# VHH binders against c4kar8, part 10

Target 1, 263 residues: c4kar8
Amino acid sequence: MAELSTPSPASPAPLDGGRGDELEKFTLRGARQILQLLQDLITHRGLITAHTGGGHSFMTAVLKVDEERGRVVLDPSPDPQANRRALAAPRLTCVTQLDGIRIQFPLVGLGEGQDKGRPALFAPLPAEMLRLQRREFYRLQVPLAHELSCLLKAEDLARKPVEVSARVIDIGAGGVAVVVPTGAAEFVIGGTLPACRLALPDGEPIELDLEVRNLNRQTQRNGTEQLRVGLRFAALPRAADTRIQRYIFKTERALNAKARGGL

## First folded at step 1 (VHH)

Design n29 (framework vhh_7n9e_1)
Fold by ESMFold2-Fast, scan of step 1:
Order: sequence, then C-alpha cells, then structure tokens
Structure n29 (fold): chain B 263 residues (1-263), chain A 125 residues (1-125)
Amino acid sequence: as target 1 above (263 residues)
Amino acid sequence: DVQLVESGGGLVQAGGSLRLSCAASGFTFSDYYMYWGRQAPGKGREWVSGISSSGSTIAYASSVKGRFTISRDNAKNTLYLQMNNLKPEDTALYYCARDWGSEYLDTSPYYFDYWGQGTQVTVSS
C-alpha cells in the first residue's frame, strides 16, 4: 500500500476506573484542592492527553480556570477532527504528569466557543481528580531499631494456615518488603495474604490484606538463606493509610536530620 | 518520544497459537518493567502479564497462566507474548505498556506510564 500508516507514538495510559475503590485514597474531591491542582497545571504549562474514547486522543492544556462560572478553558487541538470527536464524546479522560505527579480527571459536557477572540473548549470543573505521586514508589529503609514487623497469615503447600512474623525491611505508600526464613511459608506471585497485621512502633497493629508482588531468594554473607517478599497493600482504610504515611514522614524527617549532623 | 508498537495479532481458531511483539523506542527499555494488557469489546482493561527490567521476575493473570509466556530482549528493545491454547475468551485488543518506575510487578494498571495502540486478537470457536 502506498499509504502505509506509520506506528503511533505511545500515549500515557488512563488509569482503570473498574478498580475505583483502590483509587479512592488518591482522589481529590475538595473544590479548593481541584482548583489549586488545575492552577498548578496552568502555572507549569502541563500538557494533557485527552482521551475521547474508541482509542482516540489529542493534546491539550488548561488555559484558564473560571471559578465564578465553575468551568475550565482548554486549548483545542489543531486537528478539527479531534475537536469534533471530543465534542461528540460523552466524557473526556484527561491524563497528565507534573513534577513526578500523575494526574487524571474526567470532563463531562464539553462545549466550544472563544476565549479572548481565540477558539477554546469549555467544560464544567471536574468533580474529582486523581493525584498519584511518584512517592508511591518511594521506599523508606526501615531502621532496625524500630523492630517493624508484619504478622503474615499465609498458607503452606497443602493450603493449611501458617503464621509468620516477618521483619519489615522497607515500606512505602503502596506496600512493604519483608524477609522470612526460606521454607517458612509458600508464597505465590499474585496471591493474597488476608488479615495480616502490620505492627508500627506506636499504636495498635494494622490489619490489612497483602498481595505478593515479588520473591527474591538471597544468600547472606554468613551463608544463611532468606526470602525477600515484596507485598502490595491490597486495600487500606484511609485511617490505616494515614498512619503508614505519618510513620514514613516522621522517620524520613528524623533520618534526614541525622544525615545533616544530628540537628 | 516514547513509542510502543504491537504486532502479531490476527484471527486464529480455538486451541491455536499466536506470538505478539512490542517494539519499544524513545527510552532505555532495559530500565523498565513491562506489561501486556488486553481489552475485550465493551469491557475495561485487564492485566495479562508483567516482566521486570532484567527479566528475572515474571507474573501472569490466573486466566492465562500456563498458556501464555512473556519474555523480553533488551538488546532489541522488544517485548514478546507467546500465546498457546487460545480460547474464545482471549479475544481482545492486546497492548503493551511501560511501567511508571515501580520496584515491584504491579497487577494494577494504575502504574502504566505509556501503552501502545494495540494489536487485535480474535479467537473463533
């Protein structure tokens, strides 16, 4: 064919709304928070990929937030066909990234017009915005003195319950890494460990479900073998998430103070 | 300019096999966890398989475990999915995706940074 299509460049993937319960803790619904985040996108000239459905998307930007009228003003695509698809769509899914923060939000009721004599797209302010920081990948190396542990409620190969107290070696917003003796329990990548108990230095243990993400068998310098298990928080109540984030923040601050000469 | 280009899809009879490829460019492929996902008509995106940057850690959705094999060639910047014993339920648009920089294989599509346009797989009964 003379008009063979070139491969399309990759687009930022929209986050799956079918698992919305897991995104709730990262979802902003406060009007002031939404306004501030949109203003940050304007200030930093953040480029937005707007998905119109059916595999179609276009590049846009927030030009202005009209707080009085409760709407956002968007830069239209230079492609008129993309703008027609956007206006016909029941919903846009907007995806962007700013300073390592992934931002996603829906726009419903898109219209067209002019702003200061220039073509513009208008939409009501989103009722919610997803804000996911790269700190989701941050792992605090847990100080040994904190004696952080997680009681894992796992199964053996015959699916019989076993309990393993595992030392937490690192912790982040999305999960923990623990070490266990080899053979202490059977772990399957993608498997769920229900009703485990994470013991932070202060307060009652946090009951949570953990999903096995990775397994690394390590031979220690003394010849002892240990299994490092990476575990994702499958679901966390907001109160538990707050306690974990508070521990991470306080511990990181204390470690940073020590690194700066113990101030 | 990040590009992910899937190929190898097509029409196949139940019990047949297909091999999908994803050609990556515009980034250091060997630094990223990579995923295969799929989307059936009228349904949301479903995670299928993931592989760590080195290839040492691999995971599969229970629906495909034992039938599909994920692999990568970091020298060629290419991700593969070998699909055996295909079922009508495997009919979907298959896409590869780059991880956002996770330390762990995450079965959640929340951490996909980029994904390709996809390649259609249709399995007839």
Scores: ipSAE 0.000, ipTM 0.234, lowest interface PAE 12.1, mean pLDDT 78

Design n3 (framework vhh_7n9e_1)
Fold by ESMFold2-Fast, scan of step 1:
Structure n3 (fold): chain B 263 residues (1-263), chain A 125 residues (1-125)
Amino acid sequence: as target 1 above (263 residues)
Amino acid sequence: DVQLVESGGGLVQAGGSLRLSCAASGFTFSDYYMYWGRQAPGKGREWVSGISSSGSTIAYASSVKGRFTISRDNAKNTLYLQMNNLKPEDTALYYCATEGIAAAGTDEYYYMDVWGQGTQVTVSS
């Protein structure tokens, strides 16, 4: 793979999945607002998932904002392949969360170099950033201590039924994202996984049908790769919906209390 | 129910041509940037060419510029890649993809790439 970045087209895909006009009120275009939000990500050490296209992403962070040169400096991946994918991508789609608010922005024209003698990735400041403040866009980042899991009914490489225990990394009103062990199962976007079991910290597992919505091979900060699977709740029973919402609300309140105590 | 289905791959002699097609469904195709990528044996994924939602902005990887032509037909929800003067180095699984898609009729929070299963292109010398 070449390490040279290929410039994105002048009009890339919308940040909001094609809903530019409807989500205009969530879009930041002021230079000062963009600079302040990027600085807030630095201050809070916000981890960013940078999607490089083709179902690949890597974990990064904003190291600094160079206002004079109009660019951001990003932490490169310890995995050289992830960096090569990023540099070859016409565009990065960056996704993060700050104070429970989902933030998305594009980076175009990624290059590599050094910052104070250390490897770094560089990109021009984004012209816009999306800050999704509505509850329907909210995804609770599941605390590792909760050990939330979902038992998936899927197929292996030989198309035989297999049950896979997957760690739940985030949860919202419409679904969950899970980490699947390498090689444990095959997933097809749009496929249905019947009678899966979601284990919350209290009570019996919730039985539900899940639809595969997205697949993402994410390179972690330690250089390892994870398969992340986005799953939508299909026909969620009212009692199950209530339990999931209670868990989200309770955990959100606990995290907010902890953050306020730490500030 | 988002789907991307590639077709048109096959075995071809060096210097030959192939036309790849990608049939899209389950989203408003005319609103999205589309691209072609490829993955050769023993190599990582490589971006090949991209086209804006309207078709007015097009870009190519240096390795294929002048030989490949990307196009789209928004009325048919189809993306194309015309490949001319094929080289053995073009041997790869070719897939089409889109970015930032939100599932219709659901509260999908993920705006991620969606790509197809791919179509194999093998160029013999």
Scores: ipSAE 0.000, ipTM 0.164, lowest interface PAE 10.6, mean pLDDT 78

Design n30 (framework vhh_7n9e_1)
Fold by ESMFold2-Fast, scan of step 1:
Parts: structure tokens; sequence; C-alpha cells
Structure n30 (fold): chain B 263 residues (1-263), chain A 126 residues (1-126)
């Protein structure tokens, strides 16, 4: 393995390629900042989902930072196939969370060896790390098994009040995306839906005012049409905000655990 | 109503050029990242190119880098893909997609888009 004595980091490509100038303010490029953040992940025993491409990922963790050699040491997967995919990948996209903040970074030039007699993966220090402090930046894809729904208080085509139970397909700290049967209700971008009810597991439905952000009419493979609606939380009580964030964090943790054991 | 309408596809010989357009309406185009993707018959969707809301950040799939150019005109609510030196392997349905949320997980290929179009067919003969 080559010893990495590099000057200040070069940024070969922005994280999550092509997603714009807006992410630059959340991008850490200083060597000291990168080292500190990696050490914080070690201290807090942060679990990392490493995406190897082609829909594959594995659970890992930073075991140590080798400052002298300019590299990180990662916990390999118990699945030999996952390790082979990682070593063959041109880059790993690593995603984790620290104190509720999403952290994302690339690793390039992955190798294998041993650390203290145990198998380990090695990579040069990342040239950049994303630290997304804005809660609205994170969206959880809702597992179908959760049967998450939101009762929308909307208007029909004749402007009469109607209640529609919509399936929640994704959720973030700033809002949800839902699926509504075509013709069930009329939505206007910028319009407000008052007193809607979001049904989360482990509690009573949360009463929310929702603002329509976007609309997309999707034709399904069977030829039926459905409407996808993006909804922003217009105002969240602190208790509701806490419950939504807790659901997101717990679900992501459970999905990360499943990713380690499944393909 | 929100819509994305692709145009400019057709039949062309290898080494030829085509310019695709995507006309957007019903949303604030200048607030959205825009993408071109493609799908060959019996294959999964493949990301081709992406451009930031301002146009300052651009990325391409390695298979098209140097041959294709993505651009946008926010005043006209239109996305473009200039395709040069076309190969038979470029034969596919080309669609545009829009994403407001910068918080979707994964690569371009696995990202959920806020909006996407029905596509325009490109066929490259040798």
Amino acid sequence: as target 1 above (263 residues)
Amino acid sequence: DVQLVESGGGLVQAGGSLRLSCAASGFTFSDYYMYWGRQAPGKGREWVSGISSSGSTIAYASSVKGRFTISRDNAKNTLYLQMNNLKPEDTALYYCAAEFSYDTLGSYESSEYDYWGQGTQVTVSS
C-alpha cells in the first residue's frame, strides 16, 4: 500500500455529482475540519452506510484515522461479496449521521489489509465531506410495510371540502410526498391544506397544516394514473417535529441494519 | 398543470447529431435541478447528464462525456441536450426530469425525481 503524504486536499468532484452551488456552503474541504469530523464519527461510534454502486451498500464504521499516512481505516463487511464489490468500485459514497446531522463523503482508492491482526479496509482521506445542517435536506423513503398515511383535508373539482387518505412515499423534516388517486381532490401549488392528519407508528395522528409544493401526474405500468403531491409543513409544533425526526432516525437505523444483513 | 415535454428525437446515422429539448410548465423552472436520462428497450434507466438550477454546475455520465452537452434557458423554461458523434449504443428513449429537493438519497440513477417527462425516442443506425 502506498503511504499518503498529501498537501491540502484536492476536490476531484462535488459530492452527489451535479447537485449544485447550494451544497458548497455545507462542504468541508479543510484537512483539519475533515480530520475532526472523522474523529467525531469514531468517538460517537457512528454507523456508516457505504454505497458501492449498482444498488449495493454495506454497513461499516471508521475504526481509526491514520493522519501520518493520510488514510482512514474501515470495518469490512461480514459478507465477502460486499467487500469484493467495494474493492472493485471506483468510489464509495459514505452516508452517516452525527447528532441528527446528515454527513456524506466519497472514498476513492479502497484497499484491504489488516489492522491489529484483524481484516480492515483502507482508503485515502476524503478531499471533501458534506455536513448538511438543514433538516429539510434529508428525505426518508418510507417502507411500504409501515403503511404510512396522511389524511388530507382538500377540495374536490367543485371546490367542496373532501378528505383523502394518501399514502406517504417519502418524509423529511420539512415535509412529505404523498400519492393521491387522480380525481380524488384538486391541488394548487402554493395552496394550504389545513388540519391534515399524519399517521406515524407508535402514537396518535399528528395534526398539520400542509402547503402544496409540487404536483406530478404519473401513469403506472398497468395504465392507471396517480398524482404525486409534495407537501411542506407550514408550521410544526415542537412535539410533532420531535416525533417526525424520531421516526426518520429510527427507520433509517433499521434500514441500515437490514442493508448489512441483506442484499 | 405541471408538465415536461421532450422533443427532437428521431432516426439518425452513427456519427450524426441531434438536439433534444424539454419544455417545462406549471412550476418555477429556475428553482429546479434538471436531468436527462435514457432507457433502452428491456434495460433499466440510465442517468445521462445533470445541470444545476443556475446552470453553473454540470455533470455527465462517462459514456457520453465529450459528446453530449447539457444546457438550459431559464427565461424560456427549456432544457437542452446537444448530442454529437452518436453511436448505436445511444439508442434509447430520452426523458427529462426535475428535482427540487436536494435531500434525496443516492446517485442520479436511484434518485426520486419531483417531475419527469414521457420521453422522446432516439434511434441510431450504423
Scores: ipSAE 0.000, ipTM 0.127, lowest interface PAE 14.5, mean pLDDT 76

Design n31 (framework vhh_7n9e_1)
Fold by ESMFold2-Fast, scan of step 1:
Structure n31 (fold): chain B 263 residues (1-263), chain A 126 residues (1-126)
Amino acid sequence: as target 1 above (263 residues)
Amino acid sequence: DVQLVESGGGLVQAGGSLRLSCAASGFTFSDYYMYWGRQAPGKGREWVSGISSSGSTIAYASSVKGRFTISRDNAKNTLYLQMNNLKPEDTALYYCAKVYITESDSGTEYIYFDYWGQGTQVTVSS
């Protein structure tokens, strides 16, 4: 799972909680945003897969949002056993999609009743909804012990060539993030850095053309300043891509084995 | 209207080859990263391969690396998947997807999944 292994936005399977902090930026917590998204699901007649645990799920839909009572009204399953499982579950995990965007939300405190004389399920409005417009490419956090570096060919403030050795803090199929001392070189978003050299543990440094995608200045309270630079691989040679992917896979495997008390 | 139409699936014996095509319309194909995904019977969808707008950046799932080759023809608005040395485990509905890739200010690269085709069935017999 070291590279692009994200589940499809149309997949009924719930997203794994193991990368919860990375999904926080896609999580809606505002009551108005939640109400609007639920209303969009009603308007577009979105089918929802509701997971009740133990490998069980059923198809439902949001029938209406009762804003005054702070509740959603759901279409019950035609299978009475599915409804009994849902009512007994401490938590319902709802997964759907809208225009290719994955939407996931929890419901707690499910009850049953009637809406306009028809059977219905009721639950309090969710406190959060995941609206996944974007998924991260897998990015390996580079172990400090690997001392992975990239020699950047950049320019100073006077546009004179300078070489900066930058520590690689994460790496993926599409690029790297590096840290450099503030003021070491001038970086411009969209600018290209030709013939940079990425040092992997196995073999010769790889020559790469890199595009600057983002800049984040990190100033610690103790006065230490660093610049985090996000860099995209521009026109990555096939051999270089293969070596980078092998490094990512090998390192992820070793880290996962160590985390599980392995070798 | 965005449209993605997959073709080229079929029944093939283990060890055989198939070439899938995805014909794109309704958007500027050459501006977008494209993906191939698949869904096996009784399983969720899984990513298979991705290719950048120019074709220079390519990635594969571990299960298909070395056997499958993704490519694109921007003049024909068509995405391809050459599948060699097929295995029974490759039996699935194969679909293409249109995506955007962008980055946050923190340096994290993101994929937007904004459209999926209906798919083409691949069945590999033992």
Scores: ipSAE 0.000, ipTM 0.113, lowest interface PAE 17.7, mean pLDDT 75

Design n32 (framework vhh_7n9e_1)
Fold by ESMFold2-Fast, scan of step 1:
Structure n32 (fold): chain B 263 residues (1-263), chain A 126 residues (1-126)
Amino acid sequence: as target 1 above (263 residues)
Amino acid sequence: DVQLVESGGGLVQAGGSLRLSCAASGFTFSDYYMYWGRQAPGKGREWVSGISSSGSTIAYASSVKGRFTISRDNAKNTLYLQMNNLKPEDTALYYCAAGSDEAYLEFLKSGEYDYWGQGTQVTVSS
């Protein structure tokens, strides 16, 4: 899925920033771990989607790990054009799943030849492999000045339809957290809110279905009670996903630039 | 044919400066987000900086913020990285990349770039 293909980590920082980075916990860099994971892909005959850039990809599989030569051997595509694109690409991004766990790794320096008389592709062993066991996604804390809102299509205590304009307090690739006054509507964990409208600064509101994931009642310092509702995006279209990611990126960059004094 | 060609790398002493260029051809440069990334031997890929198609949105990795400056010249189809106060830890192969979609500065998004360069080597002596 889109969220698994492009997960948003809790930290937007690059991996080499240290072991505190969220993605670093899911990144394997030990030679033995990498060899074992590649061997697991062979054992389970895992199909790999190799992305060559420019919207192109092809299906492959790891046929063999040549530990002595430090290489992985891949099954070439039956489409010669796909193989030519792969060989011309400076890098392949390989994506697969094993028992529902997303695995991703780069291959650089792809070549072609033969393995035991049969056509094969080969590349140096990857220096790292990502094994994403949990969905930990980055959440942007929405600035109050943005007044970001989501119009929720919910039910009141009598199960009658109501519309509630909720303030968005955080947003990520997988969903939003909103704040509503206590008693404005009834929410049930696992319940679906259809045809809600997320208002972003640029363009028309995004119409989407939301699933209730969590509820938290908080008393503010002024004594006011607020209900925080965690909502997951259901069946998010690519265009909507792109707009949400752009808002997150642009807002984070503006906040970081401001903290630096505008440079 | 699409090409991204990096230049400007070399050997420099710690505290020195270097300016990298990336010459783009074969696509409409002004429609693309542009990125600088790097990879040091024995380390993972690191996103360094990104700039939107218009130049209005710019971002840096925390490790280079305040020392590096990304810029672009859409009339010349060229991306730049001005590197100041270089440290031995900056030693890496530097490459540029182009994406039709804005990436949320996420390592996993690097595989979705439309085009990549071969890179230029930067070595910083202590």
Scores: ipSAE 0.000, ipTM 0.100, lowest interface PAE 18.0, mean pLDDT 76

Design n33 (framework vhh_7n9e_1)
Fold by ESMFold2-Fast, scan of step 1:
Structure n33 (fold): chain B 263 residues (1-263), chain A 125 residues (1-125)
Amino acid sequence: as target 1 above (263 residues)
Amino acid sequence: DVQLVESGGGLVQAGGSLRLSCAASGFTFSDYYMYWGRQAPGKGREWVSGISSSGSTIAYASSVKGRFTISRDNAKNTLYLQMNNLKPEDTALYYCARGSLYEWSDTGYPDFDYWGQGTQVTVSS
């Protein structure tokens, strides 16, 4: 008989040996394009997650672009440990979003000093920036007012079942990112969390299986640390996929209307 | 110049064992999550297993759990996959991949920066 379980139509594309070539079409390497994009991040006061390695990151922002010295100036973390990790890292991976488009770029050769008498981090301008314009790469930053949560069915440090209510910070066609209290549960990259419940503003919670894709201990701008967990939708039913896409579309449209109207 | 080179594939009878190796070069191997994936003839690519930079965190696809063991030797920059109790449905091109540990990504399953050309595993009945 025909199977009633259908794969999610929004499932990620299968792996292929040309994935690196596929990302090339989204890569900016022109010096003027890079400068313009960095200036756009300054203008929009875009928050940047800077990954320093070992599952650590901190929240920063581009303060200015120094074209004469060929460098970018970043807001340092109030946590000295986060800054120390950043300075020791061979590379920072910076991730942000502009108008719903995911932007990421490397920074190499980070240094510290002062800008206008205030502490600052400096790095040479990146040689490339990735601007992911495909819908499947889009991540909606969840408005704080929506108070979206996901009830995770995970394991504690003793491998006993535990339920954790996690705040959803972003959502896309392929998954969500959540904030988890540091000691609440143990996560394994590639591990599956069955029968989790995603609460959207409208209707009953969506029951779905989630796969752990990344783990990151992010130092916030106030110096506190949060555990951020990236979760992929596994075997998402069409009805659930439709509800998630409608939420993303409606919220994106409302945010775009608000931004254009200045209201 | 990142390079991943798989070896150890071959023809084996059902119930047999094979050990795959992946030699990594051009990056600090000990900093990265590493993965094994596979693609069977006429099917899509499938994630098989993943291992953290230190080796302390490991995960497997349900289809191979209990039969396959992933491991790494950071001193030798080498990733391994020990495959036991092989089945005809394990027949596939097996490839090694370097993970993007630090980022959420919708681009793959799991997220890969680089992967090798693969080594063929054929399990006969």
Scores: ipSAE 0.000, ipTM 0.199, lowest interface PAE 11.5, mean pLDDT 78

Design n34 (framework vhh_7n9e_1)
Fold by ESMFold2-Fast, scan of step 1:
Structure n34 (fold): chain B 263 residues (1-263), chain A 124 residues (1-124)
Amino acid sequence: as target 1 above (263 residues)
Amino acid sequence: DVQLVESGGGLVQAGGSLRLSCAASGFTFSDYYMYWGRQAPGKGREWVSGISSSGSTIAYASSVKGRFTISRDNAKNTLYLQMNNLKPEDTALYYCAKDPLYSSGWSTEYFDYWGQGTQVTVSS
């Protein structure tokens, strides 16, 4: 069952401001639609990245929807500090995906307690959920077996130039998300990383400039912390764009075939 | 530009009541979650209450639950906080804040405070 599991949400960052009016058509506000979508997340065992603010997040999942009390039950982090940050936050911004479609929703009024004798987090049902069906928001979760990497040109803590090999966790038409070893480099939102090299399975590495869009110190389900960096393609030659799209389409087809056919 | 103007604070004795208002302009008020926060002298900012765009989802900090009631009037672009059974520990500068659903919306703090706030002082 692990072989057929849906990977964790790979594009964890909330959307930038200034897009609210463009996204209204993708916003669900009907109580039944919201309940059905939350139940779909439970059924597909979708992992959720919950953002608590200050560049912090943790991995969770919806364990249960309590329709009578109007609540969701969430899996707490094994890291007590991540849970404390979540409980102190005025809002969690939850990001996940279902069948490649990005889903985002707020949870307000998080509390802690127990469900069936086990620790749990509780929150009122969200009033709104965003379901993004546009190509620019589609992100392929990169299979770990593909060992996809991007060599980043960045600066270390002393502001010396450093090259960091980062694991690519998701890829889309507009950019990639990568995991960087803690302490290996410093990143500034809006900063440009010139002449980075994206390694794809076929051909030579693609040289491109990347803009840092988001930074997140994410606590994983096993309690370990990772620095996740969202990177936008600043400029992309047509040949490079074609290669990236081919990789995305081929991998998505293979993952869909594996999930539906098993073998 | 977004503008939030808080009012309704003042000096009140313990056990008393106050009603705070936040007049919003420069954005479509009915599309956004709204929050009340406070900052007591010599302390950090504390979240007090939040309400969804439609008013269907409401939450309170444990310290005020059962005593305070958040509400909104989308036709008047106004957020309210009804404060009952006030305690000296409720003495603080009270702020309202807008939180857009489509972005992380807030900066380096938990959420932005857009107005000057309204002072609430509760005497023992």
Scores: ipSAE 0.005, ipTM 0.352, lowest interface PAE 10.2, mean pLDDT 79

Design n35 (framework vhh_7n9e_1)
Fold by ESMFold2-Fast, scan of step 1:
Structure n35 (fold): chain B 263 residues (1-263), chain A 125 residues (1-125)
Amino acid sequence: as target 1 above (263 residues)
Amino acid sequence: DVQLVESGGGLVQAGGSLRLSCAASGFTFSDYYMYWGRQAPGKGREWVSGISSSGSTIAYASSVKGRFTISRDNAKNTLYLQMNNLKPEDTALYYCATEYSGFDTLSWEGSMDVWGQGTQVTVSS
């Protein structure tokens, strides 16, 4: 069951982290379940980040499901280079979130064409979809009004120390995703950034060691690109963990209340 | 069709050296971050090293830092791992992987594609 704790894998490792066995419990493989989840994404107009490899991604959405042909129809990027990267990619990794549930699925065999006279991308229905409902997998999309930032201690292209203020776009129990200004710093997956400072709306900045987990040059819906960096909390003091979880809980609750018309 | 073919493993005494190679095909190798990972008998996979698409930025796991050197030749579509001062604890099947293409929901590690059977490294005492 998706709502149940999964056991840790024997001999955890950074590449695996128990992910294979743990994720299988949250993997949907039934055709009707997959179709229903894709339809839910259409109904809620869920924005999808499609990772094309090469450190690139673009914003898309499922426009419709063609059940007869076994295909999904995706909104293409206004940036033709992003679309070319997607079409050349061996696999797209699509990531989205719906009502606090993280959804992830692969697309293979992407093609280009038209839907009702408009450009569209087509792909076979995914054979599997991940649906992660447990709080430990939750990523809060940070409201722009909160202006969350993280001061990163990184290196430039010449490997000289540099401090970069990055906007936090999402946050979870295990880390944050940030937007880095272009040309500000160079990052390597697996690299450690010591003594970074995470600024929450209330209180003093939290000092944290962060590890670089992923890098993505994301093409936005308006066609502009930005560098997004995924960062893991390498060591988190209990007080800092409590403050971060409290922020996530309070913000999630406020967003849910606003959606219901309470705020 | 993405393919990664590892080679260069073998049996070596503690303190010895080996150089691993990974031949890449089916994608624009020069556009991708590349990684070496390993899996010891009865254990999960462990990230060893990573290198950016240009080769300008590099990272290592603490257990191998100062002993291993990752490099790449974009003209030959080949990734390398020079392993010096090998220890019995380095005994593992070594895999070449392409970059993280998405967000890892459990640990922010992303997804890595491992396309070969790997190359076995055995270090005797």
Scores: ipSAE 0.005, ipTM 0.305, lowest interface PAE 10.0, mean pLDDT 78

Design n36 (framework vhh_7n9e_1)
Fold by ESMFold2-Fast, scan of step 1:
Structure n36 (fold): chain B 263 residues (1-263), chain A 124 residues (1-124)
Amino acid sequence: as target 1 above (263 residues)
Amino acid sequence: DVQLVESGGGLVQAGGSLRLSCAASGFTFSDYYMYWGRQAPGKGREWVSGISSSGSTIAYASSVKGRFTISRDNAKNTLYLQMNNLKPEDTALYYCAADLRYTSGWSPTSYDYWGQGTQVTVSS
């Protein structure tokens, strides 16, 4: 498609719609609750990743809630192609995080216009918002200094085995997100990567099977593409689960203590 | 290698202004979110402000909102913090920070790289 698009930031993966029954407990449908949560996102200037489908996303924020007209005003992408994709999409999936709590909501019927003389995107208020306090949906952003890696056992375009050492950028109880150079391996959503190895501090690498859940592309200025791959733990021994949870807890505490001085 | 070099700190009287700069190198500055943090003596680091790669999305800590302005010049690989109406409680080392993990998860305190800092002292 000409491939002169501006890079979109990588983001946490959207939740699987097939989990709807389990997610019902965390779904907000009250108009006042939805308005309050959107206002909280404005107050905290929460950055939102809007997924437009096809592995594409862009960064946005809620600028304003127009309660009387029942709509939300969003910050457009600086990338015109991202805005065109968003306007053409039947649905946006918006994902954000406030103080470790995952928030996800759909927007349908996106339009464009102006707010105070500046370009803006408009959408009807979502009918529902997910506000997840469940540990398995929490994503810890991995400090680069920790140098967490996952050795992926994948295939190239010719279906020949390849091993790729991928940087882990976030981790939760349910999976990891990793970054690989575009072209290093072929990834198919729903595909399984067997016998991968997750390197955590304080022990041997954890051998595990990973399922590809999502893909998002990022193009660097030097022309090098990187691919963010969202990976679900397909089978996880209890000992491995315990080590992952321990790492997440320890890192959260260290980062919160550093941020808040004396927690 | 990634380098962040802060400058522009100094001694200023309460009610005064300072403009901090952060010169970035070793990464494609215009592709990443940038942040300012600060640390008072004997305390942990506190997030002050953040700005998206294009400059269109900006956030501030409540303690500085309305007084500080974050901006960036992608052509010069430089991040700025304009500090107005300074208070004695703004006295701290001010750090430039970058999140190079290609993540859009927002955590104003979960950064990969911090500079060495520039000292801001506000006398009463």
Scores: ipSAE 0.000, ipTM 0.103, lowest interface PAE 19.0, mean pLDDT 77

